# Designs tried in a protein design chat: VH-VL binders against GTPase-activating protein and VPS9 domain-containing protein 1 (GAPVD1). Part 6

Target 1, 239 residues: GTPase-activating protein and VPS9 domain-containing protein 1 (GAPVD1), of Bos taurus (Bovine) (a5d794r147to385)
Amino acid sequence: SYLLQVLRYLIEFELKESDNPRRLLRRGTCAFSILFKLFSEGLFSAKLFLTATLHEPIMQLLVEDEDHLETDPNKLIERFSPAQQEKLFGEKGSDRFRQKVQEMVDSNEAKLVALVNKFIGYLKQNTYCFPHSLRWIVSQMYKTLSCVDRLEVGEVRAMCTDLLLACFICPAVVNPEQYGIISDAPINEVARFNLMQVGRLLQQLAMTGSEEGDPRTKSSLGKFDKSCVAAFLDVVIGG

## First folded at step 23 (VH-VL)

Design u3 (from g3 with light chain A34N)
Fold by ESMFold2, fold request of step 25:
Structure u3 (fold): chain C 239 residues (1-239), chain A 121 residues (1-121), chain B 107 residues (1-107)
Amino acid sequence: as target 1 above (239 residues)
Amino acid sequence: EVQLVQSGAEVKKPGSSVKVSCKASGYTFTSYYMHWVRQAPGQGLEWIGEINPSGGETKYNQKFKDRATLTVDKSTSTAYMELSSLRSEDTAVYYCAREGYSWRSYGMDVWGQGTLVTVSS
Amino acid sequence: DIQMTQSPSSVSASVGDRVTITCKASQSIRSWVNWYQQKPGKSPKLLIYKASKLESGVPSRFSDSGSGTDFTLTISSLQPEDFATYFCQQYNSYPYTFGGGTKVEIK
């Protein structure tokens, strides 16, 4: 289609010519990013893939009905009154207070990691229905950018991961109603919070090999099942 | 069904003590702090104290610290409040209430039916 | 101790009326206020927590507002089942304290 050829053109003349093509792609305001989103949002096979991949893990999140999976210790504490903080954590400023808060953060992190790994697992299970035209453009991006001397192979794979996770999948995780993935269940405020946590971490996975991430988020990224992301990427790029 | 069932009404003489029970069912007893609140006839609510059923830790309203004793029996999922040196102004309905901290169960969301304690000569 | 001063002590109203109850804390308690409804002979029932969150099953005609020291419970259109006494309660600091109550009565 003409639209796919324009996308290929933009890989060659916008991304390839950029001093920092990964940052340009992640910023989301370059012509390639805008056109890719418009193309993917109008693609019926993309909607089918997103629904097949995301409907079940989102429904599982709703059924589990977890409380806020807050991992920022300052925001976690602020959910409790000073009296509640004293009874749950102990005296403010004490070693016990810090330890008890960290235990709650660690518990929430473990639940969030398990949840995000479920999303990644469903991605792996559904690679067979990844849209052909999207696979083609990702493959073209990989081939074109791999020929650039100043880009390491790891950077090019990271850009392909950026496109797949942060620019295509993550928006649907955060706003599943807008993508038609969920219409049969309400998404309450707490479920939305937890979906946003999933989206945030999926975007951080796309930043693998970057020094730009939040130190707290980056310290936890090693706990995710990156082998499933790599396997998915290999299928998409290799075809 | 989450439920707190309290012991029956009591009539006591000044200077004596009373022990009110509160049996919990339908939830994990040790996961919620238990509070005791009283209400004199026609009056407002007054917080007596709280107990952590898990470890037995207590906090009391200073007004009652020397007279109130909160305990739990984990094996029966029952909380107790004992008030000693009773006076006529202790005539009130005494409530137990659990305190939750989750988005689905927050604050004193479940109360017992109340126990009337009448202190008279 | 934090005093919770509740006003008015009573209000006479008709079905359909808008009823406003105020509660003032003696010091700042941010938003750590709960509201309870109590009918005669019954235990208190939690209506609103964290100064805006409706308890499950509470009708949307109940709302509150406020932060710091001044808090308001509003019943937008009074129904027959709403005639009761209402209490605010702070849980910012020990001891937990309640307002004196506001009795909503039939006019």
Scores: ipSAE 0.686, ipTM 0.899, lowest interface PAE 0.7, mean pLDDT 86
Fold by OpenDDE, fold request of step 25:
Structure u3 (fold): chain C 239 residues (1-239), chain A 121 residues (1-121), chain B 107 residues (1-107)
Amino acid sequence: as target 1 above (239 residues)
Amino acid sequence: EVQLVQSGAEVKKPGSSVKVSCKASGYTFTSYYMHWVRQAPGQGLEWIGEINPSGGETKYNQKFKDRATLTVDKSTSTAYMELSSLRSEDTAVYYCAREGYSWRSYGMDVWGQGTLVTVSS
Amino acid sequence: DIQMTQSPSSVSASVGDRVTITCKASQSIRSWVNWYQQKPGKSPKLLIYKASKLESGVPSRFSDSGSGTDFTLTISSLQPEDFATYFCQQYNSYPYTFGGGTKVEIK
């Protein structure tokens, strides 16, 4: 494939030559990231993989019909009127208020963690049908960047994982309709929000140890096996 | 089916008290707040207060704070509104209505059929 | 207390008409408004909750808009079953308060 050749070229001349390939990739605006995403979206095999992987966990999320899994205490509070806050949490500024808010946050985090674990499970389960072309290009990325002295192997792995999640998996999680994953059930605003939360947490799991994570979900990360998403990459690139 | 069934119409004398019941069925009684709202003939809606059936916490409209008492019986899934020192102006249809705090249960989504309380000498 | 001033008190309309009902709060209540429909001799029915969310079973011809102090309920195309009295309600602060109501009657 000509496009694969271009992607490989970009690994050599854009990513490898970058002073900070991690930052470059995280921005998502470099030529490699853009083309990787476009390439992935155009692959029939990718569509099959995503459908097989994400249909069930997304359906489960829809069926569960949870409220907003908000884990930011401030945003959580703002979802309720002052009167509602008073009756749900107590007097504003009180210890009880803080405690009650935290309890709700903790509950939402627990639910979100459970959801994300399901997604991770399905990702691992279906990695056998991961698109070969994407497997190849990610392997090339790993091999090439692993030879760069200034980059630690763990950082390179994180970059590869982050790429897969940010440019391939998470977009499908957040917008399954666009990928034909869900067509038989409407996704309302609440469900969409929760899918976004799942996507964000998945992304953060790829960046374990990174300072660029969302502080709101950092507390939830401790509830995961830090290598859970890394294991997905291992299956993709063969360790 | 989710429903709230209220007690029958009452005719009371001024100065007396009335206690209206509201029996809930078809849902978890303690998972929703119970509101009481009244409507005088040909007029709008007036909020009396709310009660949390789970813990018994209440909020009252200050207008009724000294005369209205909201209670619940969890064993029978029944809410009660007692109004004392009745006046002619208290003549109205009294409603119970449930409200949740989840995204699908906001607002007073289920109402009782109403109880007409007539206060006359 | 937060006053909810609803207007008009009544409106005469025909089937198919666009009907707008406004509710003004005495202070900012963000989007903490519900809308109810009440038919003669019946209990109020929730139409829209938390602003812009239709209650289950409510036709899509019903919608609301607004934030802060000014809110609007719109019936895009009035149907025979829509002739009723409509109420806004704020739940920003205790006590909860309702608008005075708008009676939609047949022209």
Scores: ipSAE 0.816, ipTM 0.951, lowest interface PAE 0.4, mean pLDDT 93
Fold by OpenDDE, look of step 23:
Structure u3 (fold): chain C 239 residues (1-239), chain A 121 residues (1-121), chain B 107 residues (1-107)
Amino acid sequence: as target 1 above (239 residues)
Amino acid sequence: EVQLVQSGAEVKKPGSSVKVSCKASGYTFTSYYMHWVRQAPGQGLEWIGEINPSGGETKYNQKFKDRATLTVDKSTSTAYMELSSLRSEDTAVYYCAREGYSWRSYGMDVWGQGTLVTVSS
Amino acid sequence: DIQMTQSPSSVSASVGDRVTITCKASQSIRSWVNWYQQKPGKSPKLLIYKASKLESGVPSRFSDSGSGTDFTLTISSLQPEDFATYFCQQYNSYPYTFGGGTKVEIK
């Protein structure tokens, strides 16, 4: 494939030559990231993989009909009127108020963690049908960047995982309609919000150890098996 | 079917008390707040108060704070509104209405059929 | 207490007409407003909650708009079954308060 050749070229001449390839990739605006996303979106095998992997967990999320799984206390509070806050949390500024808000945050966090674990489970289960072209290019990325002395192997792995989640998996989680994963059920605003939360948390798993993570999800990261994301990548690049 | 069934019409004398019942069915009684709203003839709606059937917590309109008492019986899924020291101005149709706290349950989405309370000498 | 001033008190309209009802709060209540429909001799019925969401079974011809102090309920094309009295209600703060109502009558 001509596009694969170009992507490989960009690994060598854009990512490898970068002073900070991790930062470059995180911006999502470099030529490699853009073309990787475009390439992934154009692959029929990728569509099949995403559908097979994400259809069930997304459907489950839709069926569960949860409220906004907000984990930011301030934003959570703002979802309720002052009167509602009073009856749900108690007097504003009180210890009870803070405690009740935190309890709701913790509950939402637990639900999100459970959801994300389901998604991870399905990802692991269906990794055998991961697109060969994507597997190849990620492997090329790993091999190439692992030879760069200034980069740690763990960092390179994180970059590969981050790429897969940010540019391939998470976009499909957040917008399954665009990828044809969900076509027969409307996704309302609440469900969309929760899918975005799942997407963000998935992305954070790839950024474990990084100070660039979303503070809202940092507390949740400790609830995951850190090896789960590593295992996924191992299957992708190890065959 | 979700429904709220209220007690029948009442005729009371000034100074007396009235207790209206509201029996809930078709849903989890303790998962929704119960509101009481009244409507004088040809007039608008006036909020009396609310009760959380789960814990019994109440909020009252200050106008009725000293005269209205909201209670629930969880065993029978019934809410009660008692209004004391009745006046002619208390003549109205009294409604119970449930309100949830989930994103799909905002607002008073189910109402009782109303109970006419007439206060006359 | 937050006063909800509803206008007009009554409106005469024909089937197919666009009807607009306004509710003004005495202070900012963000978007914490519900709308109800009441037919003669019947209990109020919830139409719109949280100032944006239609209650289940409510036709799409009903819509609301507004934030802060000014809110509007719109019936895009009045139908025979829409002749009723409509009420706004704030739940920003206790006590909950209702507008005075707007009676939509047949012209």
Scores: ipSAE 0.795, ipTM 0.944, lowest interface PAE 0.5, mean pLDDT 92
Fold by OpenDDE, fold request of step 25:
Structure u3 (fold): chain C 239 residues (1-239), chain A 121 residues (1-121), chain B 107 residues (1-107)
Amino acid sequence: as target 1 above (239 residues)
Amino acid sequence: EVQLVQSGAEVKKPGSSVKVSCKASGYTFTSYYMHWVRQAPGQGLEWIGEINPSGGETKYNQKFKDRATLTVDKSTSTAYMELSSLRSEDTAVYYCAREGYSWRSYGMDVWGQGTLVTVSS
Amino acid sequence: DIQMTQSPSSVSASVGDRVTITCKASQSIRSWVNWYQQKPGKSPKLLIYKASKLESGVPSRFSDSGSGTDFTLTISSLQPEDFATYFCQQYNSYPYTFGGGTKVEIK
């Protein structure tokens, strides 16, 4: 198609020619990223894939009705009144306080990790119906950038994965209504927060090994198989 | 159905003590804090204290710290409030009320029917 | 202790009227306020918690606003069943404290 040709052109003349294609892609404002996102949003096959992949884990998240899965200790504390903090955590500044806060953070982190693993599972399971057009363009990206001497193969893989998550998967996770994944249930503030947390963690997993990761989620990343997201890409591009 | 059922009205002499019970049903007793609040006739609400039925931890209004004792019996899902050294000013309706831990259960969402305690010579 | 000054102490209104009740905290308490309704001879009933969330079953005509020290409960269109006494309550700091109450009476 015409759009695929343009995307391929941008791989050759925008990404490949960039001094730092990873940084360029992470900004999300380059022509390739914008067009990739627009292209994916216009594909019926992409809608089918996203619905098939994300409906169940999102519904499960909504049904579970968890509180805010906050993993930032400071933000977690701020969700409680001073009296509640005293009651739940103890004397501010005490070892007990820090311990109790950390326990809650750990609990939230564990729940979030479990959720993300479910999402990853569904991604892998449904990759067989991944849109052919998107598969092709990501493969072209991988092949083209792998020929660039200054880029490591692992870095190129990370860029491809990051693109898929940032421009295709995570937007749908965070805003499933827009993509028609969830239409019969309202998503409240808490659920939205948790979906965003899932999206962030998925994105972080795509960036494993990079110095650009969010330090707040680094501790959680250690709980994942480092190859979990890489495996998804392997299925997408054929190994 | 979630309910808090309190013991009956009490008439006490000054200097004596009273123990009010609050039996919980229809929910997990240890998953909610239990508050005690009183209301003198024609007056507002006054917080006495709270207890965590799970661990027994308590918080008291300093005004009642030396006279009020909150306890629970997990086996019967019953909370107790004992007030000693009663004064005429302690005449009031005493309420138990639960408060949850989760974002959906903030506030005292279930109240007992109240127990009138009358302190008179 | 944090003082919750509630005003007015009483208000006369008719069905369909807009009713506004105010609570002022003696210090900033962010949004750590609950609102209760109490009818004569009955226990208080939770209306709004955390200064924004309606308790289950509470009609949408009830709303609150405010942060810091000034908080407002609003009944957009008073209904016959809304004649009662209303209380604000802070849970920012121990001890928990209540406003003095506002009795909404029929005009």
Scores: ipSAE 0.815, ipTM 0.951, lowest interface PAE 0.4, mean pLDDT 93

